# VHH binders against B box and SPRY domain-containing protein (Bspry): the designs that were tried, part 22

Target 1, 197 residues: B box and SPRY domain-containing protein (Bspry), of Mus musculus (Mouse) (q80yw5r259to455)
Amino acid sequence: SPLLTQLWAASVLGSLSGVEEVLIDERTVSPLLHLSEDRRTLTFIAKKSKVCSDEPERFDHWPNALAATAFQTGLHAWIVNVKHSCAYKVGVASDQLPRKGSGNDCRLGHNAFSWVFSRYDQEFCFSHNGYHEPLPLLRCPAQLGMLLDLQAGELVFYEPASGTVLHIHRASFPQVLFPVFAVADQLISIVRGPLAT
Short names: E, the ipSAE of ESMFold2; O, the ipSAE of OpenDDE; V2, 0.75 times the mean of E and O plus 0.25 times the DockQ between their complexes.

## First folded at step 18 (VHH; framework vhh_lunsekimig_d3)

Design n1 (from q0 with S102Y Y112H; at its last look DockQ between E and O 0.05; V2 from the best seeds 0.00; counts 0 for: pae O 5.4 > 2, placed apart)
Fold by ESMFold2, look of step 18:
Structure n1 (fold): chain B 197 residues (1-197), chain A 123 residues (1-123)
Amino acid sequence: as target 1 above (197 residues)
Amino acid sequence: EVQLVESGGGVVQPGGSLRLSCAASGFTFSSNAMYWYRQAAGIERELIASIYSGGSTNYVDSVKGRFTISRDNSENTMYLQMNSLRAEDTGLYYCASRITYYGHDWTYDFDHWGQGTLVTVSS
């Protein structure tokens, strides 16, 4: 029920005082990505020629990155500006997500350790554990909101401008989750938390 | 064998126009996103435009409104129409194919580049 789903999303969002501060963990950033100085913007680049190869947390093949912010309990929300990218993935991953290699174990949405909303061209999908659910969106969202309720076991993707719920996934999540990102076109940016100057 | 061959570069005065081409072979062109990158002297390669098989296009702000990316899947060719050229547009222009889409997802296991074509904007 679309109306009932939107009413539930509004109720959950009303339980938060605002969006959280989420910053990218520079140690995890793929050599295919450039991280901005404020640690909020990931830009898809050719490939860095010099990357510290002994950093164990760094993704070395897929254009992935993790946030430094870990979620273990409670209700959390963050927003990503996606208006500049036609190819990305955004969601959550457990700390068990492998970092090295070209296999599906590090490919977001193709393993048991990652849950992502993805875009390619005009195609949108939710993916987890190799299962892909196409999402027939009428237009490309400029921002994506995530709401994670670890007690209820719910991950909600919504459009902040309209309040429209785009997808709800219900599961028993692992103990520790991090926001996770992949970019294969231009850039995406994490929206600052509730503080503004 | 995968090949990407750029052409159409040259010397032009500021305000002029050039049309670049990228001829592709050795893969299913219509399944891949295609990219134009540019490299000025002393600067890392910059993604300036992308085009998808479904027709979506994307541009970096510095070229938006001046450059137009297009593709012809029947000729396996991508184009970049560059208008209102500026001195800052001088550089080596590369075409690339970096991601493939199938099974409702994109994958990064296809990363091929052309040799580049030189564009010089000079008074």
Scores: ipSAE 0.784, ipTM 0.909, lowest interface PAE 0.8, mean pLDDT 87
Fold by OpenDDE, look of step 18:
Structure n1 (fold): chain B 197 residues (1-197), chain A 123 residues (1-123)
Amino acid sequence: as target 1 above (197 residues)
Amino acid sequence: EVQLVESGGGVVQPGGSLRLSCAASGFTFSSNAMYWYRQAAGIERELIASIYSGGSTNYVDSVKGRFTISRDNSENTMYLQMNSLRAEDTGLYYCASRITYYGHDWTYDFDHWGQGTLVTVSS
């Protein structure tokens, strides 16, 4: 329903003003990724050639990274600029998501601990616990918005420019969730939220 | 065995053009995304262009509007048309295959690289 979409968009816009800025946790960043100084941009690098510290929090195989801020309660919203990538995953992951290894336990969307919107070329899907739901998008989104309502148990993916809802996932989410990111082509960037007053 | 063979490199003046080719074998070319990388002296290798099985293309900002990646699945060959070349485009250019799409998800196991072809842009 167009009306429902508009109402939803309005609610999202209202909620954005109260959302804290999302930054990447540098300790989690895969050696396949470069993190910008402002901690907002992840760039894929083909080789694990950079010298990085060996933190237990760091992904060591998949090109993944987590946000520094955990969500435990309430409504949260953030936006990722994805126009520069044809291969990425964005969404949320629990603190139980394993970090080390090449298995599906660390692969976003292939375990019980991650919920992600995925792009590859012209293919879009929502992935969770090894289940992949195709999303028949008419166009590639330049930006992807996420709305997480922990109380309601809803994760919404939408296109910020149009307010179009791309996918809604309902689940009983764990107590602690982090924005999660993966990119295997060029870069993705977290869009700055409104300044906290 | 996966093989990637680059060709087409050479010396060109600023503002000139080159066309690189990458001949691929040992895998299903049409089903794989292909990539061009380059490595300048003293700089890490960087991804500069991508082309996917479905035809999507992507570029690093520094080459947008100047470089064009394309593929011919019937010949198992990928190309990079480079126009308006600059001194900073000098480097070794590599062809690569990495990401594959299975079912409803993408993955990568290993990067496959060619030996590279040298591009020198100088007056």
Scores: ipSAE 0.849, ipTM 0.933, lowest interface PAE 0.5, mean pLDDT 92
ESMFold2 (binder alone), look of step 18: mean pLDDT 85; pTM 0.825
ESMFold2, look of step 19: ipSAE 0.542; ipTM 0.802
ESMFold2 (binder alone), look of step 19: mean pLDDT 85; pTM 0.824
OpenDDE, look of step 19: ipSAE 0.025; ipTM 0.281

Design n2 (from q0 with S102E; at its last look DockQ between E and O 0.78; V2 from the best seeds 0.80)
Fold by ESMFold2, look of step 18:
Structure n2 (fold): chain B 197 residues (1-197), chain A 123 residues (1-123)
Amino acid sequence: as target 1 above (197 residues)
Amino acid sequence: EVQLVESGGGVVQPGGSLRLSCAASGFTFSSNAMYWYRQAAGIERELIASIYSGGSTNYVDSVKGRFTISRDNSENTMYLQMNSLRAEDTGLYYCASRITYEGHDWTYDFDYWGQGTLVTVSS
């Protein structure tokens, strides 16, 4: 229910201590991206890297990457620092997300396998399965929080600094979801979770 | 055909200023993101600034406060005003347009580069 969703979001946003350790899976990283040594920062680079494009998990056209962390049940939260990028996508993808080709099946938000919050310029959008819902934000977030409740079937995007809920998406999600990312301007960084110790 | 042509490079003393231009043709300039990249000797080409049609600008820390990116859509031209130049700013400066925006989303099928203009900051 909408009310229970609001109470759930308020409870989690008030804690922030539930933010998890999320690291990028280097095997998935597009040649258009450089991954930092701590596996938290993705940088959009000028020249495609010479990484092995035959690696089956690697995106080879779109500047995408997946986290190594998989979510199968329960409640999960993570935060991405997006203050340095004017063009990005963040969200979740199923393990069935294709990796190869320039088609929509690998393009985040344009297929049944990915659910993303995106930015271009001052335009923000939530996208899934080719449906794009513009989000009229009053200001650009510096950090973007994601909260996934697999039991309730909800994906929440929020601004950690203010606690503002930016968007809530309800769906029957597939069995296994990974945080997913795309970058086409400078960089984005996963904020270290308190559970890393 | 798409063309990006840089100009305005040259030799300048430390602390000096230069203004680079990037003349664009063959696409709808006013609707596309534009980027400035820099390549120093022995270093990978790095993004230093970007500008979007809706007014967003973005800079790497090493140039913030010294460089200003701007665009004139009526002349299909992007600029980079470089002030307080330092020796480490020496390099080839490239303009680029790498993504397009349509249907509430950006896409990566538009990856065009200029040939570069040389900036040398010395003595």
Scores: ipSAE 0.782, ipTM 0.905, lowest interface PAE 0.8, mean pLDDT 88
Fold by OpenDDE, look of step 18:
Structure n2 (fold): chain B 197 residues (1-197), chain A 123 residues (1-123)
Amino acid sequence: as target 1 above (197 residues)
Amino acid sequence: EVQLVESGGGVVQPGGSLRLSCAASGFTFSSNAMYWYRQAAGIERELIASIYSGGSTNYVDSVKGRFTISRDNSENTMYLQMNSLRAEDTGLYYCASRITYEGHDWTYDFDYWGQGTLVTVSS
């Protein structure tokens, strides 16, 4: 029931008032991406930037980036503005996700270490370990919300404006997860969470 | 061999219009996303417009409402209609293609580029 899903989303979101703000780890940012000064916006750039330092944590091929914040327990929520991109991936990745190389081991959704909602053009899917589940969305979401319950082993993608649940994935997640991002068209931006007062 | 050839650049006054074309060959045009980039003097190249095989389009904010990207698959040609041109739109405009396509997911290897066409907006 759409109503039940909306109520569920509302109830979960109401309990998340204390969730910390998610920022991008600049050390992980691919040379194909520009990170904004506030560490919230990833912009795709056609040519690899040579200015990027070669940290072991940095993706070197795929336009990926990880958040600086690791999730190890509890319930977490964050929102990404995706209205400016027709090609992106958002979700979570474990700390075991390889960073170097052009293979599927570093490609989000094509390995065992990443769980992502993916858009390309008019196609939406959930991807994990090389399995791609099509999501028949009626419209393109302007924003994507993620709810991660590590205890329950649930990752939920929803549209914040409507509260509509887009996809639920259940799995035994590893101990450490990071929000993960990829963009290959224009930009995506993490929405500021409520200030923990 | 993949080839992208831009045309249609020139000198126009502020408020004027231009239509750029990009002729593509050497790959399946209809199945690939195409892009317009521009590079102003002293500024890094920026993505300004995207068009996908399924018809999705995307624009950078500075050109929204003024520029329109389109494609003709029968002619293997992509277009950029530029209206209400401003001095800030001056630059070399590049056509690009990301050739890799896997259907349900996007991939990245490298982009193909044309030689560019110069657009100059001046009084």
Scores: ipSAE 0.825, ipTM 0.920, lowest interface PAE 0.5, mean pLDDT 91
ESMFold2 (binder alone), look of step 18: mean pLDDT 84; pTM 0.823

Design n3 (from q0 with T107E; at its last look DockQ between E and O 0.66; V2 from the best seeds 0.80)
Fold by ESMFold2, look of step 18:
Structure n3 (fold): chain B 197 residues (1-197), chain A 123 residues (1-123)
Amino acid sequence: as target 1 above (197 residues)
Amino acid sequence: EVQLVESGGGVVQPGGSLRLSCAASGFTFSSNAMYWYRQAAGIERELIASIYSGGSTNYVDSVKGRFTISRDNSENTMYLQMNSLRAEDTGLYYCASRITYSGHDWEYDFDYWGQGTLVTVSS
């Protein structure tokens, strides 16, 4: 029920001391994105004409990036400021997510390797493995929180200001998960965690 | 063949106004997001505004309140109304088609750019 979901989310968030420090792995950043010097802000830019061609971790077609932080066990939470972007995806991806090519295997939400909350215009979806579940949000969130419980196999998307749960996905996740991002309008920024530098 | 053609650039004094147009062909204009970028000398192109088929617009802070992006789907044309122009607004202005929308998700294939139209703001 909506009430039981909200009580569960409050209980899990109440057990955390704060959100975790998440920084973008510069080696993964698409040529369609600029990464800020503090490694928190991804900006959708004109495609760079030349990037290091030997960087195997770099997405070369889709405007994707991964965080450097890997999750293997336990409870994890992080927040992304999305107020400036009308087109983005945020969520988690396995280490098996391919980096190269224009196919669906690298397109977030269209493969078995990525699980994302996505926005286009005023429309929101949760997407995994080519299945898209519309999320009927009443307003566009300014911040989007992710909570990953690897023991329970749950990924929660919530609004930090209200604590409102926007979506819960339950799955058998692979061994290693990274926060993952895509930006196709303006920018998104990872909110500093309590252990920020 | 996707084609984007900008027009309406020129020389204006600070505080002046210009209206840019972008005529589009070769795709379903009414269903896709459209973008305006500008490029000053020695700087990479910067996004300044975007407009979506559902009516949403998005602006960077430096132009918000001064620039208005709009579209006329019956004419396959996007516009940028630029008011209260400043010297820092000088540059080449490009329209772009960068993402497409089908069903519940956006997609990236190629960046399509116009030729650019020059805006010069000087006394």
Scores: ipSAE 0.810, ipTM 0.912, lowest interface PAE 0.7, mean pLDDT 87
Fold by OpenDDE, look of step 18:
Structure n3 (fold): chain B 197 residues (1-197), chain A 123 residues (1-123)
Amino acid sequence: as target 1 above (197 residues)
Amino acid sequence: EVQLVESGGGVVQPGGSLRLSCAASGFTFSSNAMYWYRQAAGIERELIASIYSGGSTNYVDSVKGRFTISRDNSENTMYLQMNSLRAEDTGLYYCASRITYSGHDWEYDFDYWGQGTLVTVSS
């Protein structure tokens, strides 16, 4: 029931008081991405043209980036504005996610260390460990909300405007998770939470 | 061999129009996303328009409402209709393709580029 999903989302979101602001870790940002000064917007760059430090934390091939804040316990929520992109991935990744290389080890959703909602063109799916579950969405979401309950082992993707749950993934997550992002078309932006204003 | 050949560039006055074309060969055109990029003098190359195999289109904000990307799969050609051109639109315009090999989720290794066509907007 759409109503039930909305009520569920509302109840969960209401309990999320005190959630810290999610910012991008500039050290992890791929050379294919530009990070805004406020550390919230990732813009796809067609060529690896920027001079960036060769830090071990930095993705060097895929257009990936990690949030600066690690989640270890509790309930977490963040929202990403994705209306400007037809190619993006959002979700979570463990600290074991490799950063260097062009292989599936570093490609979000194609390894055991990442759990992502993916859009490419009109195709939506949830991806983990090389398994891709199609999501038959009726429309493209302008924003994606993520709810992560580490204790319950649940990752929820929802549309904030409607409260519609798009996908629920249950798993035994590792101890440390980071919000993870990829964009290969224009830009995506982390939305400021109510407590961050 | 993958080939992308841009055409249609030229000199136009502000407020004028141009239509760029990109002829593609060496890959299954209809199955792959195509892009227009541009590079102004002293500025990094930027993605300005995207068109996917499924028909999705996307634009950078500065060209929204003025530029239209389209494709003709029967001719293996992508187009960029540019209206209401501004001085800021001056630059080298590149055609690009993101060729996927499996039809799944971003399975590509390379973006292929054309040589570009010059667009100059000047009074």
Scores: ipSAE 0.876, ipTM 0.943, lowest interface PAE 0.5, mean pLDDT 92
ESMFold2 (binder alone), look of step 18: mean pLDDT 84; pTM 0.822

Design n4 (from q0 with D109G; at its last look DockQ between E and O 0.68; V2 from the best seeds 0.71)
Fold by ESMFold2, look of step 18:
Structure n4 (fold): chain B 197 residues (1-197), chain A 123 residues (1-123)
Amino acid sequence: as target 1 above (197 residues)
Amino acid sequence: EVQLVESGGGVVQPGGSLRLSCAASGFTFSSNAMYWYRQAAGIERELIASIYSGGSTNYVDSVKGRFTISRDNSENTMYLQMNSLRAEDTGLYYCASRITYSGHDWTYGFDYWGQGTLVTVSS
């Protein structure tokens, strides 16, 4: 049941020491995006940057970027400030996600390699492999938390301020996952996690 | 052929107001997000306001509360009402359409840009 799942997710969140330190991999950043000096903020820009086009890891059409941190086992959490954007996607992607071209293979949520929470306007969806599940949120989240449990095969989207679970996706995930991002309005920022002890 | 044509620019004293218009043709206006960008001398174009097909609006902090973006889908026109103008608002103002909503997702297509309309705030 949604309530039972919500209670389980809250229990897992309560056991975490903190969120992961997640930084954007500058080699992956689309020419449509500017990456801040601290590698946490992606800004959708007017004019494509003059980045090296032969970088094999760089997305060249979609305004995507990957984090440098890979997750292979265990339980992981990170938070993104999404307050300033009306058009974004955040989630996880396989290391097999293609980088080049205008096709759906690189379009987050439209392929087997990416799983994303998406916003456009006042519409929210969870998307994977071309299937879009509308999420009837009562309000627009200012921050979006992700919790990935690779043993249980669960990806949880939650609102950090309230602990409210927004969506849970259950799947057999591929062996290597990266946080993934797309921005098509203003900016999004990875929230700095506390130092682990 | 897609066309975006800005108008309404001019010279205004600080504290004054202007209303910019962007007339659009050659595409289904109501399915596109529309943007206003500003370019001051010596800097890159800056997104200052956006308006979505379902009516959401977004503003950069420097114009929030002073500028109002709106659209009239029956006239295929977007507007920018600029109040309490400051010297730093001087620049070339572009309208743009950069993403469309299709089904349950947004997509990045062709970048459509106008030619710009000049706003000068000085005395």
Scores: ipSAE 0.591, ipTM 0.834, lowest interface PAE 1.5, mean pLDDT 86
Fold by OpenDDE, look of step 18:
Formats: sequence, C-alpha cells, structure tokens
Structure n4 (fold): chain B 197 residues (1-197), chain A 123 residues (1-123)
Amino acid sequence: as target 1 above (197 residues)
Amino acid sequence: EVQLVESGGGVVQPGGSLRLSCAASGFTFSSNAMYWYRQAAGIERELIASIYSGGSTNYVDSVKGRFTISRDNSENTMYLQMNSLRAEDTGLYYCASRITYSGHDWTYGFDYWGQGTLVTVSS
C-alpha cells in the first residue's frame, strides 16, 4: 500500500535527529565534474579538467564523487536535489570501491562496492553488482532521500516531498560506507539539513 | 563513422531568434541522447541542453524558457530553437552525441562532437 509506505517513511524520518552534514570530498571528484565552493553541488563538464590534482582517492574516468563523511554505525539520512539532471546515480559505496580505471570496478552499480539509485532519461533502477532492478516510477523525483540503517542493513530511497518510498534494499553492508554521487547531465546538489520539503 | 554537422548560426540582435540544426550520421540516432554545448570566448565549454531517446529534455538555468531542444528521428536531426537571445549567448555552439548501447544498463559514454556553428548576438 502506498499509504503504508508513506507512513513508514514518515515514522522513520520523524525519529531522525542529529543528521550529519554531508559534503563532497574534493579529493575524490572526477575530472569530469566541477565541485562548488560549498562542496555540495556537482556539475558535469563533459571534458576532463586539467586543473584537478592527481590524488590516489580521485576517480579518473567515471563522473563519480564520494562524500567526505564515512558512515560506520547507526542511522543516516541525506537528500539530493536531482531535478536538474536526467542522468545521475546516488547512493552509497564502500571504501573498497576502486577509484582508478574505466572498468566496471569503478562504475557505480556495476560492482560489489556500490549501491545506487540510477536515472537515465525515463528509466529508473536500483543497481548493485551489475544487477539492475527497474523501478516503475510514476513521475521523476525532484529530490531523492536516502536513509541508511547500518544496524538493520537497509538502504531506503524515498521522495522527500511525499514521503513515498521508492526502493528498499537490504544487505549486509560493509563496515564503512560513503554517500556516493555521479552525474552526466547538468548538476546534482546535496540539500542542507536533515530534512527538506 | 560518426558525423555531426551543425548549421543555423549567424549574427542577430539582442532579443532576436535563431534555430540551430545538427545533422547526425554514422550511428543509430533515435537510440542515443543528443546535446548542445556552447563555448564563449575565454570560457570553458558548457552543456546547455540535452535530449534523450525517450524524449526527456534538460537545460542549463541560463537558457531555460528561452531555448528549446528537439529532435526528428526520421531525419536524424536535432534542433535548438533559441529565442530572446542575449549578448551572453554569443559563442560557438556544438552538437554532441553520447552513444550508449542500452538504457537499462546505463553507461557514461563519450561524447562525439561536431565542428560547431557560430552564434553572435550584438547590437
């Protein structure tokens, strides 16, 4: 029932307090991306920038970036504004996710180290380890909320405005996870605060 | 061989209109996303409009409400209708295609580019 899922999301979100601020780790940002000064907005630039430094943490092929904040325990929630993009991935990745290379090892959703909600055009899916589960969404979400319960082993994608749960993934997650982002069309932006309407 | 050929550029006054065209060949046009980029003097190339195979469109904020991207799959041609042109819109406009093989198994492809068409907005 859609109503039940909404109520569930509302109840879970209502219990959230002290949500950590999520910022992008500049060291991880692909040369295909521009990071805003406030470390919240990723913009696709199509051509690799020559200005970026060569850190071992930096993705060098795919338009990926990791958050600076690692999650190891507890319940975490963050929201990404995705209304300005028709091609993006958002979710979580382990610290074991390789950074260098053009292979599936570094491609979000195509390896064992990433769990992402993906949009391309009118298609939505949840991707993990090369498996892509279609999500039959009725409309394109303007914002995506992520709820990660490391103790319960649950990753929830929801639409913040309606509280509608879009997808729930259950797994034994690794000890350390980071919010992960990819965008290949315009930009996506992390929303300030624990909840936004 | 992938080919993209832009046309329709020219000189217009502020507030004027232009329609750019991009003729595509060498790939399955209807199955791939198409893009318009532009590059002003001294500024990095920027993505300004996108149109996907499924019909989704996207724009950079500075052109929203003024520019319209469209495609004719029967003619393998993409268009950019530009209205209410401003001096800031001056630049070389590029057509691009990101060739992908599957939507459900989405990959970040590399963009192929045309040679560009010049748009000059001046009084």
Scores: ipSAE 0.839, ipTM 0.922, lowest interface PAE 0.5, mean pLDDT 91
ESMFold2 (binder alone), look of step 18: mean pLDDT 84; pTM 0.817

Design n5 (from q0 with H104N; at its last look DockQ between E and O 0.79; V2 from the best seeds 0.00; counts 0 for: pae E 2.2 > 2)
Fold by ESMFold2, look of step 18:
Structure n5 (fold): chain B 197 residues (1-197), chain A 123 residues (1-123)
Amino acid sequence: as target 1 above (197 residues)
Amino acid sequence: EVQLVESGGGVVQPGGSLRLSCAASGFTFSSNAMYWYRQAAGIERELIASIYSGGSTNYVDSVKGRFTISRDNSENTMYLQMNSLRAEDTGLYYCASRITYSGNDWTYDFDYWGQGTLVTVSS
């Protein structure tokens, strides 16, 4: 029900009370990224060698990071400020997403473990399991909202400023999902939730 | 053979201007994103500006409004117009590119670098 989902996205746009506090899990952050002190901003550094301690949860090739919060049931929403990047991916990933290697198993959208909205240049797509669906957006969003409805099995991408639904993906999601991020140009930032003062 | 050759560096006073050029060869310039990086002494290279084949441009906050990246696909050349230069802009400026694979997704594995051009802003 596209109309109903669009109405849900518009409702989330009108209030931040439904937007959760999402913070990056420092243990997962690729060596190609710098994580801000408040754990909300990922900045692409383009480093060629590993500098950080070798942790099992850290992505070591792709410029990825996961949030610390896992979702297992219910309705969840979060917003990412994407106005400063021309190359990013945002969405959700399973706890089974591998961390190590240059293969597609760790490349967001190219495996069964990740579902992402992707931007490169002026092109946008939704990607999952190697299927890439072009999204013909009329403009580049400054913020990207995500709504995950685990009861309905829906992942919605929307633009908070207009309330416009950009894409809906329906699936039987795995038992544990994390917000997931990738940045290959400048930075992206998670918008602070209302519970933070 | 991919080659990236920067030029246009020099010594300028604060508030001055320089225009950097990056001549590219050995790949399809018009279909690839191009990047400017800078490196101050003792610091890792920093991405400061990017320009994509579809027209997107992006800048780090410290140069936004002062620097303008552009490209001329007929000459396989990228430019960086640097205005209102500050002492902190001193460093080696590198042009770079990444080869994108087929499809509608990006990769970062194949960065190509120039040798750099030195910009010195007197303090």
Scores: ipSAE 0.455, ipTM 0.762, lowest interface PAE 2.2, mean pLDDT 84
Fold by OpenDDE, look of step 18:
Structure n5 (fold): chain B 197 residues (1-197), chain A 123 residues (1-123)
Amino acid sequence: as target 1 above (197 residues)
Amino acid sequence: EVQLVESGGGVVQPGGSLRLSCAASGFTFSSNAMYWYRQAAGIERELIASIYSGGSTNYVDSVKGRFTISRDNSENTMYLQMNSLRAEDTGLYYCASRITYSGNDWTYDFDYWGQGTLVTVSS
């Protein structure tokens, strides 16, 4: 029931007051991406930037980036504005995700270390370990919300405006997870969470 | 061999219109996403418009409402209708193609580029 899913989302979100702010780790940002000064917006630039420093944490092929915030316990929530992109991936990745190379080991959703919601054109899917589950969405979401319950082992993708749950993935997640991002068309932006008081 | 050939550039006054074309060959045009980029003097090349095989379109904010990207798969040609042109729209406009969808997922490997067509907006 759409109503039940909305109520569920509302209930969960109501308990998420004080969630830590999610910012992008500049050290991980692919040379195909530009990171905004506020560390919230990733813009696809098509050509690899020569200005990027060579950190071991930096993705060097795929247009990927990791958040600076590691999740180890508890319930976490963040929202990404995706209305400006027709090609993106958002979700979580473990610290075991390789950074260097053009192989599937670094490709989000094609390895055991990443769990992502993916859009390309009108196609939506959830991807993990090379398995792609189509998501028959009726419309393109402007924003995507992620709920990660590490204790329960649940990752939920939802549309914040409607509270509609788009996908639920259950798994035994590793101890350390990071929000992960990829974009190959225009930009995506992390929505600022409530300030921790 | 993949070829992209841009045309339609020229000199126009502010407020004027131009229509750019990109003729594609050497690949399955209908299955590929196509892009328009532009590069102004002293500025990095920027993605300004995208069109996908499924018909999705996307634009950079500065051209929204003024530019329209379209494609004709029967002619293997992509277009950019540019209206209400401004001085800041001046630059070299590039057509690009990316083979990005395979195995029920999108990928990134490389882009094909044309030689570009020059658009000059001046009084």
Scores: ipSAE 0.842, ipTM 0.929, lowest interface PAE 0.5, mean pLDDT 92
ESMFold2 (binder alone), look of step 18: mean pLDDT 84; pTM 0.812

